VHH binders against Ni-sirohydrochlorin a,c-diamide reductive cyclase complex, component CfbD (cfbD). Designs and how they scored, part 26

Target 1, 370 residues: Ni-sirohydrochlorin a,c-diamide reductive cyclase complex, component CfbD (cfbD), of Methanosarcina acetivorans (q8tjz8)
Amino acid sequence: MTQKEISIIHPRPSSIVAALYTLRDLNVDVAILHGPPGCSFKHARLLEEDGIHVVTTGLDENGFVFGGHDRLVEVINKSIELFNPKILGVVGTCASMIIGEEMHDAVLEANPDIPVIEVEVHAGYHNNTRGVLFALESALDAGIIDRKEFERQEYLLIKATEVEKRFGAASKEYLAPSRGDLKYKVAKRLIELLKEGKKGLVIMNAKKETGYMFADITLAVSEVAAALGKKENLVNMANIDPELGLPRVRQHAQYIMRDFIAHGVEIHEIIGGMDEYPIAGEKVSELIKEKYSDYDFAVITGVPHAIPMENLQHMELISITNGPRQVLPLKEMGHEHVLVEIDLHPKTLGVSEIVESEFGATLREVAKEA
Below, E stands for the ipSAE of ESMFold2; O stands for the ipSAE of OpenDDE; V2 stands for 0.75 times the mean of E and O plus 0.25 times the DockQ between their complexes.

## First folded at step 9 (VHH; framework vhh_brivekimig_d4)

Design p6 (from m2 with D31S S35E Y111W; at its last look DockQ between E and O 0.63; V2 from the best seeds 0.00; counts 0 for: pae E 2.7 > 2, unsure alone 61.2 < 65)
Fold by ESMFold2, look of step 10:
Structure p6 (fold): chain B 370 residues (1-370), chain A 126 residues (1-126)
Amino acid sequence: as target 1 above (370 residues)
Amino acid sequence: EVQLVESGGGVVQPGGSLRLSCAASGFTFSSYGMEWVRQAPGKGPEWVSSITGSGGTTLYADSVKGRFTISRDNSKNTLYLQMNSLRPEDTALYYCAKGSGYSYGEPRYDWGFDYSSQGTLVTVSS
């Protein structure tokens, strides 16, 4: 009997999107998009929303095939003159083998005095790890990261893929989007649990910049508990170690922790870095077993399906994701309440502070009426 | 009324040191996290450092880590910033800021409403 791979037919992130996020995480200042028009406009929007200068070689189809090298050298030199970047990204799209050789030769000829991350994104890749690996390999070759960090990132990609295949977007051939449970009803239930004196875990297991919004849920639950005189019934866990991750990822953790300090919210357990969401659940499970097995409920934000169920089985679970296709898998795992933060990306791109979530706003409003 | 009064700025040569102070009144100082923010001429505000109400946790922007030390004396209602190995790019007007504490959806701080101080000017030049 041959193993049959599940063929995923619903929309999911592409390798090019994942590679662009990796350039952002490496703090690339200028990204040069090299290739035919049409393929680059959507991707440019993603980078520009994070404040990266995006330029293109501007080739028509004929110039792309026969004159791309010289044009790329020109754009590299002009980009350095105009923007004085500290790190330059050169992203080739569509035709991987020919474009890759052309890009490298052009970078060598331009000979910039700064690191260059060269990324070749082949449109045929069916998962996003190849795009991330391309960007990381180029960053390693350019000396921007060391081999220990590269190997750590590679390991985390493997673990993230495992989680998604078992419990996430890659767990079924097709997953329909859902808005999840009604936020006002779940907010009422959470307030009831607090009023009854129940003990709760508030677990933020967020993926990178998405933490700016998921952290608002930690704030909101803490604020409401404090207003009810129940803040001592809560333990906050979060994957915001500011010493782990690529530069932008560490910066996100710093800013989120800064904002928790400003709001007087204590994080009792640091469970990993903001890129460690695929494995931080192991630390959560260990902590619950050792210290928190008698807790009654958990509010789990970010990537709840990465938290092992072994030590959560007796708790009432309120789980908040930003993936509408995660609702069914989470319900099947046994999560009682599943909420979706839709529009997370528009609200968290380019920000440097916690952003109000829909559930946080709902919880605060319902609490005023309680 | 919350009052924050910064002092200790001045002119110093590159590589020099300064210690900034922030005298706080009008609130229970030990109950709030505090931070230092700086603004160079023609630029927006830049977060420098934060400290919890108890003083148990400190954070630093990458640009100052290893050179600056935030501290507080809750018995004197005073926040400090020890600035060592100063560089010309540290030239700025330095403000202290009070955290908002538990609040329904309020921002970390608002420059126009929570604080009406002059700051303390640090100039690093030969």
Scores: ipSAE 0.449, ipTM 0.794, lowest interface PAE 2.7, mean pLDDT 83
Fold by OpenDDE, look of step 9:
Structure p6 (fold): chain B 370 residues (1-370), chain A 126 residues (1-126)
Amino acid sequence: as target 1 above (370 residues)
Amino acid sequence: EVQLVESGGGVVQPGGSLRLSCAASGFTFSSYGMEWVRQAPGKGPEWVSSITGSGGTTLYADSVKGRFTISRDNSKNTLYLQMNSLRPEDTALYYCAKGSGYSYGEPRYDWGFDYSSQGTLVTVSS
């Protein structure tokens, strides 16, 4: 029975944006949006903060009628001149798609001496993962990634989609945003649990650069536990395998792990790469069953809804997400405490070290009074 | 006072090996993660490797992975860097750095610039 795809009416990231972020993950130096100047403006600006140049062909009404081929060639050449990129991305838009632009022809005419990742995409796809897939396919064709990595990424995309449909923002027609529970209250509860000598799992299941802030929560919990003489009561898990993922993703993992080491935080269990957030829960479940079945609570950051509940049902759960629309699903899953780090994503773009979280800061402050 | 003293540098041919040491004092050595960093002439500092206080976890930059090994002897308050298969691009002044520990807001690592540490020079040349 083909599960009737729920018509989602709340906004979701576009495939165009997904493609741009994928290009970033591939360490593209310049991404050219072949479309109107305002297309994906907000995300373009964010990506610039993360070190990728995003430019636009600035298609206008004239371009819509007569095409944008020459303009794209011009912008390709200009981009090369201005930025001397090692890798160039060209990303289509709704406009380019509708007018039937052949971006490849423009690339051929420009004939850059560097690899070009061409992504023919628009924002009309139901699943934003299409943008990722198209970017990866093009990267594969360009020889930037190998078949093994491509297949790995494809698998993860499928799993990510499944998680979002089942437990995430795609699980209902409409999910109202929520700020979640009060951070102060939850911090007090966590400290109480520690004071009582309860055993806790601190699980970071973060998506890419978001890990820079979620990692602060891991750090803060360790700091507080240490201050209470309860450091041994905690087991840290994190999906920060520096060997897994696209180049930028691996770099994030490496930087975060480096910071953990610098801050004296031991990660007891590596549960996957920072792109494996959809499947890291499998490892978590296995570990709990094998080693940590007697633990009393879990602090889960990043993508808590990707962690299976089978082995978490007996634990008091404190979950921290960056998605306000994830609060209700997490509550329905049985997560007792759900917190939201607002604007986490923008705050972690362009960084190379752990960024203080609101909950981490709150926890530290509450601990001073304890 | 925290002190870090690097040693073991020298001139080696490509493909050669060196072992660097960092003698630490002035703090509880085993309680802190440690790092090796290097600075080539005309370049900024580059992270090389990190190790936890216990030595249970190690991390390496891609540029040195498979060639360098970080270790520590907590009983001797000494950090080590075994460097094998050295390349000309490994030429740099090498420093050891102390992790900040649970001190949020402070630099994550102390490069020892304020200490008596002068680094140890590694030159790889044919």
Scores: ipSAE 0.816, ipTM 0.934, lowest interface PAE 0.5, mean pLDDT 92
ESMFold2, look of step 9: ipSAE 0.418; ipTM 0.783
ESMFold2 (binder alone), look of step 9: mean pLDDT 77; pTM 0.789
ESMFold2 (binder alone), look of step 10: mean pLDDT 77; pTM 0.782
OpenDDE, look of step 10: ipSAE 0.653; ipTM 0.875

## First folded at step 10 (VHH; framework vhh_brivekimig_d4)

Design q1 (from p2 with S35E; at its last look DockQ between E and O 0.72; V2 from the best seeds 0.00; counts 0 for: pae E 2.01 > 2, unsure alone 60.8 < 65, grease 25.6 > 24.2)
Fold by OpenDDE, look of step 10:
Structure q1 (fold): chain B 370 residues (1-370), chain A 126 residues (1-126)
Amino acid sequence: as target 1 above (370 residues)
Amino acid sequence: EVQLVESGGGVVQPGGSLRLSCAASGFTFSSYGMEWVRQAPGKGPEWVSSITGSGGTTLYADSVKGRFTISRDNSKNTLYLQMNSLRPEDTALYYCAKGSGYSYGEPSYSWGFDYSSQGTLVTVSS
């Protein structure tokens, strides 16, 4: 899939933020933003809730003119002193880029006795995946990941980009945000399908920590089905292979799987790792063709637009995403019901167990009256 | 009333093997996922392994992967933990726990450890 680059005018995550999240996935203890104190503030604050310390060099107007080298050295040393990190990340910004000093010089001067992942990045890249790639490259250089994992991640990045360009937030110049369909109405419809004895696929194709809330939807559907005596009508699929992905990603999969087991939910098909959301759809398609071609509907959570429509066209689709701008693309793809879990991402940072979703809660409540 | 009784613990040398058992009663055993947890002296509880009601899916903590095997016999209402290549760091009181199962309308997401059972002590020492 080759998509031409288009001019996108709606906001998207920056490469700086992407780099920070990658560092988190690598279980970096401290990430230093070499830039102004407000750079990526919101995401930095969120990441702190997820176990990574994020600090800033606090570059100001003087730093912009006279350089930030000494300040970076100082903050590196201070970070080591305060947090005693096993792995340190240093992330560039637009400011550091403009200043033009090499961050590596500061790292050399500080001479930490721990691995340092240096990410020379700014927010001006067309694709935010550059932040991920740069972080991974640096991690490889530092010996934190091996070549095999690097290549795997690189491949997934390419695939993710393809998905986003074709069906995601990068597919149009402008995508208006939408709340999607009413959760109450969709819940009623799902219950009707179950009552009618329809066979359904519940497919979780979640991206990393977002899986903690999307997993609740899997739980809720199973709970309601069981209450209706229709548990056997459902097949659960999830991209929660605990053996795949960077350390934090594997951990998420493990925790979610454990929680499914605890709640009596059987995952009938593992469709990939939680970093394989771009390609998990291939496995889904294969499975449908081989085993589940006679199913009537599908509940798809996470990244529904990554699931090929080839084998889903005959099914009534209920898709749940955390991206308001994903509603229109999903509708255009033929997803009849599209729901949005607002603020799902912030709500799943720092958690280690399934978090209740609005749709899950709604579904449970509606079912009480059914 | 739900009852879980652990057995099979003992003293073994490093590299040795033990098989733990958990006898369950008071609930439909096959309908619930089960797990093993352990608590070492001076440490908090640590999850070890989980298994679905059917036994079709198993999960292991990284610290025990490749060495421990969780299994169950639903006809006997018994959960097992085969522990091979035991290490001193595996020394702990081992508990079996029942999954919460479906909580319709009242989801329970908290993994509280149930210490109602006495557990079985595993000591790995030279």
Scores: ipSAE 0.564, ipTM 0.844, lowest interface PAE 0.9, mean pLDDT 91
Fold by ESMFold2, look of step 10:
Structure q1 (fold): chain B 370 residues (1-370), chain A 126 residues (1-126)
Amino acid sequence: as target 1 above (370 residues)
Amino acid sequence: EVQLVESGGGVVQPGGSLRLSCAASGFTFSSYGMEWVRQAPGKGPEWVSSITGSGGTTLYADSVKGRFTISRDNSKNTLYLQMNSLRPEDTALYYCAKGSGYSYGEPSYSWGFDYSSQGTLVTVSS
């Protein structure tokens, strides 16, 4: 027997994609996918449009076992020459302990003059949370983040999972998608509330780059309220603390805050970082109890189901999500109006400024008609 | 008509300090966010710092954080940039800029501060 019969089990594409997005959040410029190509290659190609250069060693399964080390050294050196990255990621896409040893040995031999994050994405893992943890563990091992930040990120992932299981799209075995309530009708209702002199909270609790679009709703509501002479009736809250999160997450907060300043929109309460959407709701709840308990309505964008209902029950709630399956759970929680921003991800890729939302555009148009 | 007039630039040694001023007129100064932007020789413009109309929120580029302080005096219609621990890479033409304000009825694209000012030159050299 001159060659072994080889059966390679590959990780699910969603875990690989999650790891790559986490590397992007760490400002990795180039990621090398080490292992056989497959359906994961198609998903990785989509990420190239989002500013991550993704290359592969291009091995078939047999070549991977017998020649992966030398090929990886070659691809590392070529990637550095071609892209001149500041941080390099190497992602192993095979469920083999040997692939991890092969990756590390190849990185040591190439000896690049830049930091390298070596990620093993093990087969059999079936959710995005594990992909994120693989990348974060690897960044910790590479010294790119410290233990304190790793533990904070791990905690936030646990809390995000809890929120989705209790109140989100994972709260039921099956949830039908919905486009939500009619944006035109909700916009009319919101303008009516403002004209009547009602006091409102505008709460952005957005996940990372999704904030570029959800922030437009804060802009639009503030703009319309100003045109009606009612801006003093609004309090804006947002999870855009620019000092919290992985580097790109902090950059998102900085860009969004700079745009709010440019447009003259005040954020009265900073409720956390853009990775803290699973837990920022406690700060919102405390603020309402202490300062805003007599407010009449709330516009809640991003992850509205992460906001505790205890201090919201008396308010008319207008909630905007990007998840069609989130509509029913939000209605069951007591949110009167639920809107969906379906076109969020393509419009927020690689941007550095607030992007117009469908509801923001609708609200501005309805305000002109009134 | 909106006018912004920068001053306070000059030549300074590394480690030194300068204070830039921006005198504003032709608009209700306290209603608008303001920022400083700089452009080094041969490079594109770089955002430095922003401040809300009330002065309650400030924001800094990582390259200047801890060394520069933006402030405003709304009673004098004046924006300031205190620059400490200056480095050669801070050499640039510095502009103040007025925020665009609410964009009601405008497209959501191409937002930014109004860069109608002429700037003030800061040179950090030994």
Scores: ipSAE 0.518, ipTM 0.815, lowest interface PAE 2.0, mean pLDDT 83
ESMFold2 (binder alone), look of step 10: mean pLDDT 76; pTM 0.779

Design q2 (from m3 with S35E R57T; at its last look DockQ between E and O 0.71; V2 from the best seeds 0.00; counts 0 for: pae E 3.2 > 2, unsure alone 61.3 < 65)
Fold by ESMFold2, look of step 10:
Parts: structure tokens; sequence; C-alpha cells
Structure q2 (fold): chain B 370 residues (1-370), chain A 126 residues (1-126)
């Protein structure tokens, strides 16, 4: 009933970074960082690789010589001139919270003919969902999303937080990173299960663009099963409903499903949208109870710790995550085989097609040797 | 030898309808997903719609959803695109394409295309 609050000391993303990625999911064309350059430098480069222009007002570290108002008006006007955006974002950085109401006044003075999402966040927030909520509230106020979608996103954030506190990276005060089990060994085991005629579930519960790589695992398992004459022993589930989510999230689902069709892989059960990973496990549990309770193993990719164990505990579980700190929590839940896809985030930003995974490649190579 | 031959294009007024056909040969048609792709004047190729080998799964680009219907007849090795409520922006050369299928031990192709046709022209104008 009563849960003890856990103090988390390992690294976590900032609220400003969370806001920037939310703006990307809303298809914001230009994001202006109001404050000193370099406060979010690494993520600015990654966002530009994903097709969003990230610019800064370039205030001095002290902000001492001149006010930020005129600089922001100048950057807004220049950004519109250079990029002709359909939606503009303005995000407060480390120094901009000293500037007070200057941000809104500058937007009013520039008076652009396009929607502007103004996000005022402090870098010191300890709850990273505040950055997401501020961006979504601003988008609602600008009329870019409706209240139904805002409330849906708010609900999903609550559920994502619950999952991470109970089973995820926030479940312990400190979690050491791990590479997980040996991919070659797990690939051999998976092929053995298929050759023995075992029935398996392949469950993709991916978070947004990470799905481009996790979908390759579904491809690889399906391809190897087909080559072994065991395609009918597998059921593929995936959270790629193309009607759910913010615009970029829906686009990812469309592209991934298109690629499954192109590669001849059927998805038998759609378990939710690509932002519904915190709750898609409820559908998975219902499906297993009703239709798949006699299955022998499951390959679970993306956010495996969000899938309830109630109807999975009799199965041999092969779980693939992109979180090196997720290995211990998954093993404690009962996931015997846990693999990590490292460097997944940089490889999936800006892509519009399925990207080969390390486990997928390993599985294909081991299948040739066996 | 894989062959894909489209037909059914033509000139139609806005709001009109056309049905495109794609006759396939040289492969086991029912084993492969199929797609329609279009290329408007001065633009790059745009994915329109996909259908699984069995015909049980269909998918549409947002720009055509609700207006276009993809289908296939595996007994006739023929893919179809029913286009309703046509708009001037639907004007394009329409291609059918064969998905790569299971690519065990082979490199993946970009966008999943491995074979496409020469196309059939659809012009929406008065």
Amino acid sequence: as target 1 above (370 residues)
Amino acid sequence: EVQLVESGGGVVQPGGSLRLSCAASGFTFSSYGMEWVRQAPGKGPEWVSSISGSGGTTLYADSVKGRFTISRDNSKNTLYLQMNSLRPEDTALYYCAKGSGYSYGEPRSDWGFDYSSQGTLVTVSS
C-alpha cells in the first residue's frame, strides 16, 4: 500500500533535456535555448541530427552586460527568416530563470505568425517529468494539442514513473551498469528452443524511436524461425499503433510497420502506441491469459520490466533492453536472460527505417553456424 | 525474373476515382508484402500504401488514409489500389513494389524495396 520514497543518486536526465525531446515529438522545427551556449550542447547536436534546428541566444555566463530581451527578439526573428518554421519553441536554460518574464515579452514583441511554445523550466528540478509537462502544457495553451491528448500524456508519465520506481532505473538508490548476458550464448539457446518446436512470444514494447532497432530483433527472430520451418510457432506483439501518440511518435509506428510488411513479418497483436510502453503490458497479460497461456518462451524487447510477470513466470524469458542499469532489476524480477543493446539512442535518431541490432545480427550469424 | 506491370492510370477530375492494377510474375506472389509508391512532378518518391502477403494487414500514408484502399488477389497474382476522392496533389506516377521478404543472411535494402515497376501515370485535373 504505502511506498517509501527512494533517493536516486545515479545520473538522470534534466528537465530541460526532457522538454527539448518533447518539443521534437511535437514536430517543433526550431528550438531556441534562451541562455548561455553549451548548457545542453550534446543534446543540441543530437536533436539537429533528428532534423530540429537548435539555436541559442548566446548570453554571457554572467548575463551581466545587456538584458536578454532584445537578444531573444533578434534570435526569434532570425530563426524565422532562416528556417521558416511551422512551430517555434523557446526553452529557458540554466541562466534564463534569472531573466524572469523577459521571455514572454520578447515573444510578444517579435509577434511571429506561427505558434510558439514557451517552456520555462529550471535545471534543478529533481522530477524529470516536469520538463515534459511544461512543454505539453505550453503546447496545449498554443492549441497544438487538445486536452484529451494532454491528459493521456499526463497519465502515461505517471505510469512511466511508477514502472521506473518499482522495477526500473529508479528502483534502487544506485544501479551499476552491465552489458548483460553473452549475446552469442543466448542466441544459441533461442535457436535451440525453435528447433525443439517450442512456442514463443516475441513482444516489442519499445519507447519511441528506439523501436527502429528493437524491431530488428523481431525481424531476426522471425527470419530465423522461417528458415527453420518454425514460423507458425511464434506470435509477434508490438506497441506500434499508428493512431496513438504525438506526431513524431505516430510516424515512427507507421515506418516500423511499413518495414515489417516489406520484410514479410506479421505483427499478430498490436498492444498499444509507442508512448504506451508503461501500460501496454496490461494488454500483453490479458492476451497471454486468454490465448497464449501454453507458450514456452518469450523474447521481450524495449522496456521488458513494464510487462507484468503474472502470466509470464512459467516461460523462459529472453529480455533485451537498452539500459545497462536495467540488467539487475530485470534479473531480480525473474528474467533469466538479459541482453543490452548499447549505443541505441544515437543510432536511431533521425532514421526512418529499421536499424540492425547487435542481437539480431548475432542471431542471424549463429543460425548459419547451427 | 521478377516482373511488375502497372496499369489503370489516366486523367480524372478532382473528386473522381481510379483503380490501379499491378500484375506480378517471376516470384511466389503470396509470400511477399507489396507496396504502392508514387512520385509527383519535381518530388522524390513517396510511400503510399502496403499490404502483407496474405492480405491480412494493410497500412496507409496519412495523405491517402480514408480515400485509398490497397488489396490483392493472390489467385491472379495481382495487386490493386482503389483511389477515391482524388485531389490535384495525387497527380503522380504510381509504382508497385515487391517487399524484400525474409532476408536470411542477406543485407537489408533501404525502405524495404528490392524490385519496382516502371509505373502508371495518374493526372487529377479539370
Scores: ipSAE 0.371, ipTM 0.754, lowest interface PAE 3.2, mean pLDDT 82
Fold by OpenDDE, look of step 10:
Structure q2 (fold): chain B 370 residues (1-370), chain A 126 residues (1-126)
Amino acid sequence: as target 1 above (370 residues)
Amino acid sequence: EVQLVESGGGVVQPGGSLRLSCAASGFTFSSYGMEWVRQAPGKGPEWVSSISGSGGTTLYADSVKGRFTISRDNSKNTLYLQMNSLRPEDTALYYCAKGSGYSYGEPRSDWGFDYSSQGTLVTVSS
């Protein structure tokens, strides 16, 4: 794919944040932000709810001028003392970059007896995937992941970038946020489709922990279909292969799958891991072509814009995303109904079971009157 | 009334094998996912394995993956757990549990598993 880099003026996640989330995925116990106390504060706080300790060196104006080496050594030692981590992460910032000291020197001086993932990163990269890559490279160097997994992750990053550039938040200079279509109206339409005896695909293509809430939509659709005597009209697909991905990612898949089983929902097609959302669409397309070409509609959750439209063009599409800026691109792609689960990401951090979605709840309520 | 009765537990040497059974009654067995959980002495409950109503989907905890096999016979209303290459750390009281199934109209907080059974004891020791 030859998508040229464009100047994007709407905010996007930073490489620093991307690095932190990668460390989380690697089950790092403590991540040290080498920078000002406010750097990535919101995401840091969220990550703390997801089982990773995030601390900061608290660099100030003096640190900017005179360096942060000693402070970093101090915080490394303090972190080890406080949390007794099995794996330690150290993440750079714009401040540390400008200071120009090597974080590795501080790590050497501290000389921890545990693996350290050092991520020299700042927020000035054009693509936030750089934060992921740097974290993975460092993890590889530290022996936390093997070459095979590294290459797999690298490939997925490339594919993710392609998807975002082509159909995602990186596809335009500016994308205005939207609430999407009204959940109530779309719920009614979905119920109508079911009542009419239409055949539907329920496709979850979720990114990591976001799957906990998107999975609720899968549940809700099945529940409502069952209530209407139309359960057999649905085929469930999900990217929840528990054998694929970094440790935390695999865990999410495992937990979600377990919950599906608990709630009597059969996943008819596993379309990949929860880190394979960029490429899961290829499997979906293949499956549709082979088995499901006569289906009438699809409910797609997670990363709908990663699913190729080639085999979806004849279907009425209901797509649910957590990105308000994804509404327009999805509409342009031909998705008739586009819903947004607001604050889905924060609501799924730190959870270990499926979380009720607004659309799921709405669908259940509307169905009571159907 | 939902009833689950576990059997097949016993004492085995490390490396040995056991097959647990769970007899289910009081519900449409094939319509519900089932799971095995275990509780070792002094430890909290640990999930072991799950299987969908049809048996088409199985899931295993990392600690038992490759050694245990969950299966079911819906015609007999029976859940099974084949345990191979048993280890001392597998010593526990083993329970089978029924999934909540579709809980349309019910509060989500009521969704879960029924663990009201007595369990069957598995002891792995030399």
Scores: ipSAE 0.819, ipTM 0.939, lowest interface PAE 0.5, mean pLDDT 92
ESMFold2 (binder alone), look of step 10: mean pLDDT 76; pTM 0.770

